# Ledger of designs, part 1: VH-VL binders against Transcription elongation factor GreA (greA)

Every score and structure here is a prediction.

Target 1, 156 residues: Transcription elongation factor GreA (greA), of Dehalococcoides mccartyi (q3z8e7)
Amino acid sequence: MVEKIPMTASGYKKLEDELSTLKVKRIDVIEEMRLAAMDKDMRENAPYHAAKEQRGQIEGRIKEIEHELKYADVSEYTDTNTSKVNMGSTVKLRDPKNGECCTYTLVSPKEIEPLKGKISASSPIGKAVFNRNKGEQIEIEVPSGTLQYIIEDISF
Structure headers, positions and changes below count from the first letter of each chain, unless a header shows other numbers; antibody chains aren't numbered by Kabat.
F stands for the ipSAE by ESMFold2-Fast; E and O both for that by ESMFold2, at different seeds; each is averaged over both directions (binder to target, target to binder). V2 = 0.75 x the mean of E and O + 0.25 x the DockQ between their complexes.
Where letters were taken out, [cut] stands.
The coordinates of atoms that the task and the answers printed are left out; those that the model quotes come from them. Centres of patches stay.

## First folded at step 1 (VH-VL)

Design ba (framework fv_barzolvolimab)
Fold by ESMFold2-Fast, scan of step 1:
Structure ba (fold): chain C 156 residues (1-156), chain A 120 residues (1-120), chain B 107 residues (1-107)
Amino acid sequence: as target 1 above (156 residues)
Amino acid sequence: QVQLVQSGAEVKKPGASVKLSCKASGYTFTSYYINWVRQAPGKGLEWIARINPSGGSTYYNEKFKGRATLTADKSTSTAYMQLSSLRSEDTAVYFCARDYGLITYYFDYWGQGTTVTVSS
Amino acid sequence: DIVMTQSPSSLSASVGDRVTITCKASQGISSYVAWYQQKPGKAPKALIYAASTLQSGVPDRFTGSGSGTDFTLTISSLQPEDFADYFCQQYNSYPLTFGGGTKVEIK
């Protein structure tokens, strides 16, 4: 009755690695609790309380991962040869008339640097390339007319 | 043998951005938090932010919130810090440092540091 | 933010001397303090955590003590390699903050 949790093979492996790491940390935090508990000072036993809190966090995360792994539905990892332009993508555009290339990176508004090729998705170029595939020909409307480019490469 | 190896020195103009890297080796990268700390010439240490490489969760010092962005690439065991809108007072040595995160928050291993100079 | 006030800012000492550095927190931080050593041109190196726990590989001439707001780092018999800068750090709460540093110089 529990719905399976879709994930890639790499996602499953990352959860296994995290689980392994947390089990090692659990051993360490239990040892820290033991050592702190041996302290008989009348002061606040802060190391013990800190270790106890961390143990709670570790146990909680272990349960989450074990649940996810138990109900995992691992799909075949399929990587496509075609990448779509998205935020953070660096796009190489080729002018078909002269073969010259220019490169632009789609960034958030606060990171815009047009002279360094960092542009907004809402710019004329950004709008034209967003969600487009490598090899597509695009047309960009500018005040002086229409510019044509081919998306030669997409990287992240 | 735990090592954190940082990228080389950077010289930037005011208003520019810089992206520094910190490559981890000798331990499970996703098991420890990575912190970024800077030290201006002749000054003390100032904590910038931390990232959990496992889930990508971050926590920033308010002084750097909105200018610093932390990311991590698990496939290359590399942490990154991007600092934008650089000012002359951002001239400093920038360190990455590992902490146990879930158990203690002190820094047991440090990178060698990256010098960033911001000048016109 | 928790302010860590470290003293003295500098001191001069001879090999074999006992050196004490103090660190005062602006509010109670229990035992959540660490101490670091930094040599010129190098990254800091962890010495002590949880106020008094010696980091693996650190010589036992280094000791930490204190709780609440007042903390000390003591070097029982100063060696030539101990001439360096020392920093305390609180990790009771974010943002993490450091003391201003203490330069230990040869007399």
Scores: ipSAE 0.000, ipTM 0.464, lowest interface PAE 12.3, mean pLDDT 81

Design ba2 (framework fv_barzolvolimab)
Fold by ESMFold2-Fast, scan of step 1:
Structure ba2 (fold): chain C 156 residues (1-156), chain A 119 residues (1-119), chain B 107 residues (1-107)
Amino acid sequence: as target 1 above (156 residues)
Amino acid sequence: QVQLVQSGAEVKKPGASVKLSCKASGYTFTSYYINWVRQAPGKGLEWIARINPSGGSTYYNEKFKGRATLTADKSTSTAYMQLSSLRSEDTAVYFCARESYLWGAFDIWGQGTTVTVSS
Amino acid sequence: DIVMTQSPSSLSASVGDRVTITCKASQGISSYVAWYQQKPGKAPKALIYAASTLQSGVPDRFTGSGSGTDFTLTISSLQPEDFADYFCQQYNSYPLTFGGGTKVEIK
């Protein structure tokens, strides 16, 4: 049996927010490593080594937070206000790269209609937005890589 | 919506300096690198340098180190490039362009600023 | 520095033609290639990034392919507005470098 890690609801939320921020930063650092890689001896590539060290620190912290969240024992009861994405929610996503917005509604499996924005909670987009708050940045894993969106609005 | 607007044409004498501006609008200025590229008649596109507007960190093409200086003003969402010790070979159209951390390519370009260096 | 060798330097084509432009990197650059279109007196316009991903708003007659060292831009059915200069760019390593350009002219 693994011993539970006691924490408050606000403490849990802070760890979730930190994890989200670190995952975004990880993408940036991986790209910085790629761009810093030059056709020269890697031992002398200072920008590459700096980015590699930074990536190591980020990966280590992500591992710690994921462990803490997995074994968390939340000691506070939270209010059930519907400010988070849930079944039946309509969520507006903005791509910060190009400014494009897309709207999706989380529906039951029988009502799924992707071309009309009706998706399941188990789809890549649905999984990324479920139980998230307005203003959060999310990552969607696709075969070509990772896409980033901001939750611009949540409605019901 | 998303736009980069550059300053107007400049005519300079050899040995002078020029400072060009690139004003961003329609997006979060600090979320994207800004690059500077020039195009001399007959030479094609040549990358000069990039700046991260968030922290001010820069990376320069060796050819332009010591002559080019990039800065950014977050309060006005404006990037600047100063080029010193101008020569006739610096006569070109100078572009600023947005580069995403995630995508790496230049997706939005300024309209260009013509710099003419002549006696 | 990574050298991007673009071919041909110019070509003549008619509306409806299939046009192919090739770009070769002097070393492996994975898929970190972008393609740009430039018309006289205008700034370059992004067409493709990550070798094969179409930029939003660009017609689907433009296709990018390749990885490693050999990359291709294809226009499946040339339109009047496609007569322009085209440039490839690598963004794998600093300094960022461009191909020499391809002028697509009316036959």
Scores: ipSAE 0.000, ipTM 0.471, lowest interface PAE 14.6, mean pLDDT 81

Design ba3 (framework fv_barzolvolimab)
Fold by ESMFold2-Fast, scan of step 1:
Structure ba3 (fold): chain C 156 residues (1-156), chain A 123 residues (1-123), chain B 107 residues (1-107)
Amino acid sequence: as target 1 above (156 residues)
Amino acid sequence: QVQLVQSGAEVKKPGASVKLSCKASGYTFTSYYINWVRQAPGKGLEWIARINPSGGSTYYNEKFKGRATLTADKSTSTAYMQLSSLRSEDTAVYFCARGPYYDSSGYLYFDYWGQGTTVTVSS
Amino acid sequence: DIVMTQSPSSLSASVGDRVTITCKASQGISSYVAWYQQKPGKAPKALIYAASTLQSGVPDRFTGSGSGTDFTLTISSLQPEDFADYFCQQYNSYPLTFGGGTKVEIK
């Protein structure tokens, strides 16, 4: 397995655009290098060495972008057709004893805000609901005992 | 049916600028350089500069560097050359010409030429 | 700059004659030479590129030869439409440069 490179759809397109631009520049530099190579002694040919260096820089960047595009993992954690709790899901939980409801959204570590209901998948609630379906009963272990909830709704 | 159609004759005073156009048709505009070449009355051909319409890359003959400016508009398949600080010695027919073809090893010869634009610089 | 010295500057010939025009580069340019024909009041027309490759649509009576510094354009059997000016061009290095031209006139 090779490691995936996370990126947004916008980031992916920006790399595609940069690659297209560099491929055009590469054509010009290759031709300038060929022409300069025939002009003077190679050791003292400053235009040739300048074009060769520029080609090296362009080829290096092209290789880097092609690697990033090949191993890109475009971020997609919201899906309106998914019925299971996943990253980005908002989950409505109902306590069957008293009918009280509470809602939580599963977010990445950088976005955690417990007071606004944004929790990680590794939190006690997050662990209990992750990858579960609407209508399932879950148990949440807390220091005071075990809490029971029913997953009443899942939205993205 | 490759064609390069150039703008009409120009008469300018010394010190003025002129902008010539070269409209391409019958091929993929961005696959070939456009070169500019001039010919003074009764004299030979003199290469001015080239542009790659795809990226806008230019290369100028040192004699014209700073006075000639090449541009290209991909949406209209039109190349332009502006020549500033005109002198009587700039009186010539100016040609645009296509080359190289990238699928044929990047040869820099000119396989098709425009009809030419006469520029007269007189006081 | 590479200087292209073209010879002769003019020649007179009759229909059916063999015409030879030479072009000498001031330094080695491999095979990066093209030949053009220009008629009065007209743009140049490509005849040959890569020293010896005939441009599409050009009659086979035109032949190019040479490499390095010495190049030749030959017209094996001159036709009425061949009376024109002829120019060589190097495209080995910038700036691109042309020969001085050869006028082929009717005798």
Scores: ipSAE 0.000, ipTM 0.463, lowest interface PAE 16.6, mean pLDDT 81

Design ba4 (framework fv_barzolvolimab)
Fold by ESMFold2-Fast, scan of step 1:
Structure ba4 (fold): chain C 156 residues (1-156), chain A 123 residues (1-123), chain B 107 residues (1-107)
Amino acid sequence: as target 1 above (156 residues)
Amino acid sequence: QVQLVQSGAEVKKPGASVKLSCKASGYTFTSYYINWVRQAPGKGLEWIARINPSGGSTYYNEKFKGRATLTADKSTSTAYMQLSSLRSEDTAVYFCARDLGYSYGFPYYFDYWGQGTTVTVSS
Amino acid sequence: DIVMTQSPSSLSASVGDRVTITCKASQGISSYVAWYQQKPGKAPKALIYAASTLQSGVPDRFTGSGSGTDFTLTISSLQPEDFADYFCQQYNSYPLTFGGGTKVEIK
């Protein structure tokens, strides 16, 4: 199957910028390899092998980013459903037992800042709230038992 | 559109030589390596050699060194492979294929292939 | 020479099946692996290069993965036109070498 990768418009833009930078670096490294490859015996060519190693690293990262961009589910490039939790949403969770509230914002992997409440959609909390509606009750399994929260509000 | 068009089938006797052609069109001939690969009936693929059409530089698989000779004619955008001292085990389909090695500075995968030329060595 | 060991040599599958083919290199080759599809009487067609990059025009049910020595080609939902031979190839260093091939046959 194909799994969509949730991300914000800013996260998408950061990946596009990184990809552009890597493609420029790729051209430079490939040119270094081309100059080294003017010798007939590639296997004995130390500058070629050094450049090839660097090329491999760049190529791997380019593939990773292209995969993420191809399967990106970018909420902010289309109208976001305000009744459901999506990437970029700020969700207010309430513990029904004691009435305490906690606030989290779902962000792309590059934007995660736990101390600021910015969490991944793949975190336990992120998974539990993603694509849920205001008013739904969610459950999170932790070592101390099952935590229950109500999605009190969804904002952007 | 990119095309590699190969010469027609050949039937040769043991000890003879054969010269195959691969005519390129739809791209800058001197910007890409041309590789030669063979496939015996019902068997896998075996790489023979590559040529850089720009300078004529070649690299050969040791198994074919001394028997295979690669050349290229820039005026006709045609690559050639001559294989000498033919044996029955040289019976195979021979493919030419381009790779972006010259453009990218290393051996690359084969994005376009010729249709293949059948060479039969018998009697 | 770098030896590419491909498995299985053949498999039988039905339309809609998930098919997995593996390729192992005798030494580290980074991501310099391509996968080709070949139908009877035809030249090979490029499917994937750089281990996981899809060739333009190839359906996204084809996925490549791996790095170093272990590589995999996956067809997520086999279609009638996918019954063919499949080959891996390393292009890390000369001589260029291919796996032994995998024949995907109708069950």
Scores: ipSAE 0.000, ipTM 0.483, lowest interface PAE 14.6, mean pLDDT 82

Design ba5 (framework fv_barzolvolimab)
Fold by ESMFold2-Fast, scan of step 1:
Structure ba5 (fold): chain C 156 residues (1-156), chain A 123 residues (1-123), chain B 107 residues (1-107)
Amino acid sequence: as target 1 above (156 residues)
Amino acid sequence: QVQLVQSGAEVKKPGASVKLSCKASGYTFTSYYINWVRQAPGKGLEWIARINPSGGSTYYNEKFKGRATLTADKSTSTAYMQLSSLRSEDTAVYFCATEGIWYGSGSYPFDYWGQGTTVTVSS
Amino acid sequence: DIVMTQSPSSLSASVGDRVTITCKASQGISSYVAWYQQKPGKAPKALIYAASTLQSGVPDRFTGSGSGTDFTLTISSLQPEDFADYFCQQYNSYPLTFGGGTKVEIK
């Protein structure tokens, strides 16, 4: 089984838009390389080597985006539902026994900032709350045993 | 601007109690655990206990259960640890540190630490 | 209790060297491992969490790897500011436990 990459519909569209832009840029850079190659010795051709390096960067990013799009798991793609926890959601959790609370925002891996409550959907808390509704009780396994929380609020 | 500022050094006699403070700023005090860890001179780190400042719930290392007491004051964003029945082996630097309650790829157990409080137990 | 066995207890190195520190858990702990750096008279500083995730602001010469029971911290090109003590920590099970530490000293 292949691992999926969680993302929002807007995140998916941003990747599609970036991919389209990079494909156009790739055409331009290939032409720059061709024109530079006609001017002088390849070994001494600074414009050629600069364009070749830029092409390498573009191809690497295209490959990365194509991989992300291929394995994307787009939450709520066919059904926009603001009552469920999604990527970008801020979730307030409450322990029903002692009233303790904490707030977390589900973010992409590069945006993780734990002390600001920004966590991965793949974290234990993220997995427990993802696609759940306000008022649902969730269980999170931690070293102290199993924590139980109620989803008190969902916002953006 | 996240900071944990701890109280000053303490010198105590065997059998006494000590109460250390840890004042938090720059984040929401009630959203993260505060852990207490000690380090004897030239030795490694030893975890004592943690508190959830939101409701005051605590979890103790069995070694310290009954001697350590953790509390938190939400109005001053200050966590406290009282250690009773002090012995010479309790001579150490005591640290407080923040902890998120999640584990895995987003886990971040002890991200911010106080500067430490030196406790010396001698007769 | 999960015992974290850290190796070596000390090592001597020169600026520019590649340094490797290992940490072995007495039982499976998935990827729930953090690494800390501590300089004399200072509090520990988080370097790595979730076994391989670099803490924001930490130089990329620090790399963490491993899962299950065997974990490694690598410093690819040692800098003067890297001479310090290093500790691993498991946060899979209570009580939370630390490795015995590795002192990285100038040769």
Scores: ipSAE 0.000, ipTM 0.506, lowest interface PAE 15.4, mean pLDDT 80

Design bb (framework fv_barzolvolimab)
Fold by ESMFold2-Fast, scan of step 1:
Structure bb (fold): chain C 156 residues (1-156), chain A 119 residues (1-119), chain B 107 residues (1-107)
Amino acid sequence: as target 1 above (156 residues)
Amino acid sequence: QVQLVQSGAEVKKPGASVKLSCKASGYTFTDYYINWVRQAPGKGLEWIARINPNSGYTYYNEKFKGRATLTADKSTSTAYMQLSSLRSEDTAVYFCARGRYFSYGMDVWGQGTTVTVSS
Amino acid sequence: DIVMTQSPSSLSASVGDRVTITCKASQDISNYVAWYQQKPGKAPKALIYDASNLETGVPDRFTGSGSGTDFTLTISSLQPEDFADYFCQQYDSYPRTFGGGTKVEIK
């Protein structure tokens, strides 16, 4: 039930590297706070407050990154929206035997217009293409049998 | 890239005041202290004061308190030190140097400004 | 004020020599010590911070060690560009204070 945060493998690695860097900086800023607290300037402790604010920013970013890494949904592909068919995607299908092509857009139930190529994800075509990649050969189950197409293009 | 560029040499008479500048570039000016340090000819280094450019808060070495005044202009990323009631013993090279709030010492230094006080 | 006593005030050495400079604080300053190199007519260059950490771009022949009151800067194999003045500095307390300096001269 937990919502996953989509990200690329390289994005995940960059967050891991940033987290490692911030943990080192956290050690440094905690020492800055300790030194400022030992300062004998009794009038104003501006260095302590500046270091405390900096620590707050570092701790906040660490928590954000840890949350993102914990709930990350890493894709093997660079861009899930452009590489796979999803709601709102426009898909160009081509029959490999005769070269015939047709274009369909996956829409919500209230927006369905079959004559204009706007179909639902629960339709036979919608089910066959959903979550598929460009270049894949798909089989569409219809009452009279199965039809074969290649996903020639995906646009969003 | 990261640089502190200081104003040019000054020659002053005893009793005069001098105002030196230190222009920062290549980093976020408000993230680092600016320290002022001097060095008399053939002598060691002496810490004068520091300023937090973000808050304007200063800390002075007691030896210079009342004579040295540190300011910073965020809009131009420039720190200033004014030293008043100059004496011949104030003849020195004056450096500005950035430091990260009590950590790392002073990692980037200006080239120095020579101040000569003579009658 | 914390007094930093640096020794020796000068030394003569040859390229390839191991050079050791010491710095003693008048009270415990933990590891809050920096080391600087200064060549004639130039600004100081940061070498070491927190007693033992190398600044970016500083050769690994430079080593800092010590804690509390006794600190050491070591140059494991002296190079021609290492002939310079060296200063320690504490940043545990205000005012910040420097050692008197060590001049490393060609033998």
Scores: ipSAE 0.000, ipTM 0.462, lowest interface PAE 16.8, mean pLDDT 82

Design bb2 (framework fv_barzolvolimab)
Fold by ESMFold2-Fast, scan of step 1:
Structure bb2 (fold): chain C 156 residues (1-156), chain A 122 residues (1-122), chain B 107 residues (1-107)
Amino acid sequence: as target 1 above (156 residues)
Amino acid sequence: QVQLVQSGAEVKKPGASVKLSCKASGYTFTDYYINWVRQAPGKGLEWIARINPNSGYTYYNEKFKGRATLTADKSTSTAYMQLSSLRSEDTAVYFCARHLRGYSYGYYFDYWGQGTTVTVSS
Amino acid sequence: DIVMTQSPSSLSASVGDRVTITCKASQDISNYVAWYQQKPGKAPKALIYDASNLETGVPDRFTGSGSGTDFTLTISSLQPEDFADYFCQQYDSYPRTFGGGTKVEIK
């Protein structure tokens, strides 16, 4: 079983940059260990033990980042701009005529449950709200006419 | 009406590069990813890469990394694919196709371009 | 990469026949499968999405079924315009991958 790790494009690049930096630092730490080891008594060599601990921390972080990059799900889904409706957004709609509220969450096709407010981006409501901003007025066409709502809140 | 209109046929020699276009109309260009898929004569379909026209962010099939480059121009609603270091095995029909932007899962290719034939021969 | 194995690679059938094409994914892809029809010299056309949903304008003689790893496209009563190539596609993960195709030919 492998779980995908959602992340933004910027998050992915930040991890790539961190990985590159750590690989350079690892070279330096290995050299420091080698130089410290020239004194031959490893039990009482404080600089050696400090460098060895630092190397362990660096290698642990490198493995963590490599795992994250390997299983990364890089998409626009985890956008940092929370003012726009995206997949995974929970949208609160208000009818301006009567003040009634409805809440919907945009989900992947496998997770659609309309009666629980979980809808697809391709549904009539989903199409109307997708990529819209908080405060926008939207129009949803249904067989009986046109419904109008205001996007009152967007959360993730 | 949704349309994806692709550029005309290309004939190239080995080692050359080719740049294909895919012009979108009838929908909001930035709401959909544009994918590139190829089909060699008598063979199946092979996915090359996709671009998000809104951000310019791309994702490539490992086989095409370093040779394919995807770009998009929002002002003209046109996506481009450049393929470099062409070989005879790159002879194929190249299609563009859209799917809804958002989470990377859960949308099929609902509209396709007509295809561009690329022939690579010496 | 997810491998989509499609069978048969070709079949011969007569008008009015029931035709069945299968597609097997190398790992669980839930219902993230589409089926496309392709006629010579044309682009693929979507028939089925999310394993079992019929695309708008597609005749109801086409049905899709399955979930997980095993998927089927069925044409209940083959018509002359149905002689074509058919492809399955997964969109659970990147890279997107297609089945090898099935050629449906006249008997």
Scores: ipSAE 0.000, ipTM 0.463, lowest interface PAE 23.0, mean pLDDT 82

Design bb3 (framework fv_barzolvolimab)
Fold by ESMFold2-Fast, scan of step 1:
Structure bb3 (fold): chain C 156 residues (1-156), chain A 125 residues (1-125), chain B 107 residues (1-107)
Amino acid sequence: as target 1 above (156 residues)
Amino acid sequence: QVQLVQSGAEVKKPGASVKLSCKASGYTFTDYYINWVRQAPGKGLEWIARINPNSGYTYYNEKFKGRATLTADKSTSTAYMQLSSLRSEDTAVYFCARVPSYDILTGYSYYMDVWGQGTTVTVSS
Amino acid sequence: DIVMTQSPSSLSASVGDRVTITCKASQDISNYVAWYQQKPGKAPKALIYDASNLETGVPDRFTGSGSGTDFTLTISSLQPEDFADYFCQQYDSYPRTFGGGTKVEIK
C-alpha cells in the first residue's frame, strides 16, 4: 500500500515535461557512449565513463518521475466546487482564542516553501483543512495535543 | 551545490572574543535557519543557538546567553557567531548547519540537513 | 532541557554484522528525532529524520524506528565505510539536544 502523491495539474504537467526532456537527453548520452567507445580501451576512456555516469543519473531521475506520475493523485479545478479546500487553494485560518490569522496554500511536493505559506496536503495543517468548507472549525493534531482553528476564507 | 563554508581556524587568549563566519550558497539563504553547534575534542555535540536570517530573530541555549551573539547578512548570505569571554573549555570545533524554517503546523523537519566543515577554535595562554 | 541518553557508548563489530544503537528521550518527543554519522575530522552527516525517514543518498541498510521516548538506529549489514560515530538528536523543543554518541569500531 503505497501512498498516493497529491499534486496539481500544473505539477503533473511539469513532471511530464521533465520526463520528455530527460528521454531526449538519454538518446543523446547513449550516442555519446557509443562514439566514445569506438577507439579506446574502456578502462582508460574518460569520455565514456563520464557519459556512463550521466546516463546513470538520467535513468535514476526518469525512474523517480515515473514513480511520481504513477502514484499521482491529481486534483481537477472546477468553478462549481470553489467552497472546499483543494490542491491550489489558499486558506486563511483564524485562532479563535487570540484572533491571530495565518494563510497557507496547498501545493505539490516540489513547490513546498513553508516560509512563503506553501505547504503539502500531507502536512498537519494540510490534512486538517483538505476538503473542508469555509467557516468550519478544524482540529490539528500535534504532539503536544490538539490545536483549533477556524477556516476564515478559501481562495484560488 | 548546496554548501556552507566556514572561516579558518582561530587561536585566542583567555578573555578574548572570536567571530566565526558561515557562508551559504546554492539555496535561498532566508528560507533556512542557521544553527551553531560545537564539539570539544573527543566529546559530543552541543547546541549553541539558531538565527532566522530572514527576520534576524535568535534563540540561544541558556548556557551561552550573554556570551554568544548571532547575526546574519542577507546581502552576502553569511551567518556569524561571536563568542566572548573565552575560556579554555571553549576549545572546540564550531559547526554551522541549516534547518528548514517552519512552525510545527507545516510538518517540516527541524533536523540539520547540511553542515559546514567546522572551524577549530583553540583557547590557550 | 530534554536529555537524550544514547547506548551503547561504543561497540565493536565485523563487516556484515547487524548493529543496533538506541536513544532514549527524558520526555515524549513524538517522532522528532534525527540520526547523524560522523567520521574523524569531518562534520556530521544526516542519515535519518523524523525517526524513520531515510535521508537522500543514504544506503537503505540504515533504518530508524521508534516514537515517544525510545528510538533505534539499525545497520542491517555493516560495511567498512560505516565505522564511525553516531548521534541522535531531538528537535521537539529548544534547546536542541544530542545523545552522547556511539562509536562503532572494527572487531
Scores: ipSAE 0.000, ipTM 0.481, lowest interface PAE 13.7, mean pLDDT 81

Design bb4 (framework fv_barzolvolimab)
Fold by ESMFold2-Fast, scan of step 1:
Parts: C-alpha cells; sequence; structure tokens
Structure bb4 (fold): chain C 156 residues (1-156), chain A 120 residues (1-120), chain B 107 residues (1-107)
C-alpha cells in the first residue's frame, strides 16, 4: 500500500515554497564548499566541514519535502488541528468487522446530502461522532440494530 | 440529472491561446472537483489539472504548469481552462470531468469534449 | 509519475467471449484504480472504481480485480455494445495517469 499524507492546499504550498528556498540555499552552500576546498591546508578546514554538514542537512530536508509532496493527499481545509469532531469536520470511520472505510462531513441542515456523506449532527451517525476523539470506538443505533465503527481520522 | 456541457470546437494558430468552458448542472457545483483531461488523435488520456470550484484552488500536472490556467465561476456553475502558447502537439479533444475530493476519487461524469486544432 | 501499463493494446473477440484486460502500475497504488469505457467520438464512461466496485447502471458482466500493482478488467460474456476502447486510471498520486488503452474489436 502507498501511505497518503493528508494536508491542506496551504500546507502543500508552504512545502513548495520551503523546497524552493532550500534549493537556493543549496547553491550557496555548494559554492562555499568549493571556495573552502581551494585552501592549501585541508587538515583543519573548518569552513569546508561546516558547509558540508549544512549541505547534508539541506539535502535531507529536500528529500523529506519531496517525499511529502509526492504522497500528499491535498484536502480543501486550511491548516487545522481538530482534536474532536465538530461542525464542518470530516470524519473517517472504519468498520472493524469488514475493514470498510466511510467518510462523513457534518454540515448545516440546509446542506445535508447523505448520499454524498454530508450529514447533520442530529443524524444517527452525527450524534455518535459529535465531540468524539480520534481513535474512539463508537456505536450507532439504527432501526435494524447497532453498528460499530472506529474513528480513524478527523479533519476540518 | 448530472451534466457537464463543454464549449464548441476551436481552431488556433501556433502561439495563440484558447479558453474552453465546462458548464455543470444537476448537482451542487462547489461540492466536486472539475478535472481537465486531453486526448490527442488516436492516443490515450492525459490529465492536465483540477480545480476546486468552492475555493478556486488548483493543482496542475507539472507538464502543463505555466501554460494552463483553471478558473471557475460559482454564479454560472462554469469551469474554464485557458491553454497558452499553443503548439501543434496540443491538437486534441479536451474533456472536463467531475471527481470527489474524498474517496472514491474517480471521474464519474465527463463532458462531451471540445476539439482543439492547432495548425499553421 | 506513476506509469500505467495496459495490455493488450488491442484484441479481437466475438459476442459471448470472455475478455480480459490487464493494467500494471509502476508502484503500489493499493486499490486506487478505475476503469473507463470509450466509444468512438464519445467521452469515457466510468465502469469500475476502487479496483472492484461496479459503477451504478453498469452490467454485472463487467468485473474488476486486483490490488497493489496488478489489476484486471474482465467481461464475462461480450455483448455487441461492448466493442470499445477501455482505459485504466490510477488516483493514488498526482498527476493522475491512465493506461495506454485497449481496443476491443470484432473478430
Amino acid sequence: as target 1 above (156 residues)
Amino acid sequence: QVQLVQSGAEVKKPGASVKLSCKASGYTFTDYYINWVRQAPGKGLEWIARINPNSGYTYYNEKFKGRATLTADKSTSTAYMQLSSLRSEDTAVYFCARSTWLQPYYFDYWGQGTTVTVSS
Amino acid sequence: DIVMTQSPSSLSASVGDRVTITCKASQDISNYVAWYQQKPGKAPKALIYDASNLETGVPDRFTGSGSGTDFTLTISSLQPEDFADYFCQQYDSYPRTFGGGTKVEIK
């Protein structure tokens, strides 16, 4: 399986901007290394070793950002930390019995579309997830019985 | 009934730009991405970019970045793609297609396509 | 970019035949694959999503299977209206990419 990294469009843009900045800094550090390497005595070439270490850090961060951008799953929400399910939250539920995932977004009454996963806080699913934390097991009462789900993820 | 209706065929000279439209109906326009995909004669499908009509946020295939510009007008439920600096290899049928921003992400409804011919 | 390699590029078949089309991803894409049917002069039509789920209104003679890198579209008993081009698509990563297509022709 390929692991997806959820992020907002704003978060994705920030990573692109950081990557651009790091690529510029990399050019400067490579030039510093080149100039330092021209010294006659390389025994204690502190500027060269400092630049080499800095380059290593820059290359490591570039690889990290490139990985994050490659596996990014860009959402429509701004950079939001959601501890609990609230209005506007998108909740990923997993059925432990069959492994199926379902996503639901809690919306205002006039924007309810159950077939598109847009539900009210007063619906059976909405009531079960509202104000709950990631990782909690919930039970949803429906006319045919009780359904069990785990809150796998919460996003805004 | 969900429909995506695209603008008519275009014939352009190399170096020109073209702006295509995709009018959505039968669903809430701001709830779905609009994707743009092209197909050169006798060839496969190539994804260009997508737009979120609600936010205006776009994501481009790097191959088309800087040449393609996506916009959307909520008041008319219409998405647009402008492609600049046209070349003969841009001759293709251009489709708009709807997708969800949550799983499943596939393209469930497509416009009929707009033929763009670039020739000297 | 994820490369989707589709085979065969074309095949000839008769009504009633079992047709199998394969699609290979250059890296693991889990089950994030869809299959589309395209008839001459028309837009593609969704058949299968999430590797094996049948789109509403699509006949059950169409089945999708696979996960990871290897995917298959099967038509169990080919009908006259099934002569068309078929494409797989991954939506695991951006950019979204398609297979090269398979033309299903009359034998």
Scores: ipSAE 0.000, ipTM 0.458, lowest interface PAE 21.9, mean pLDDT 82

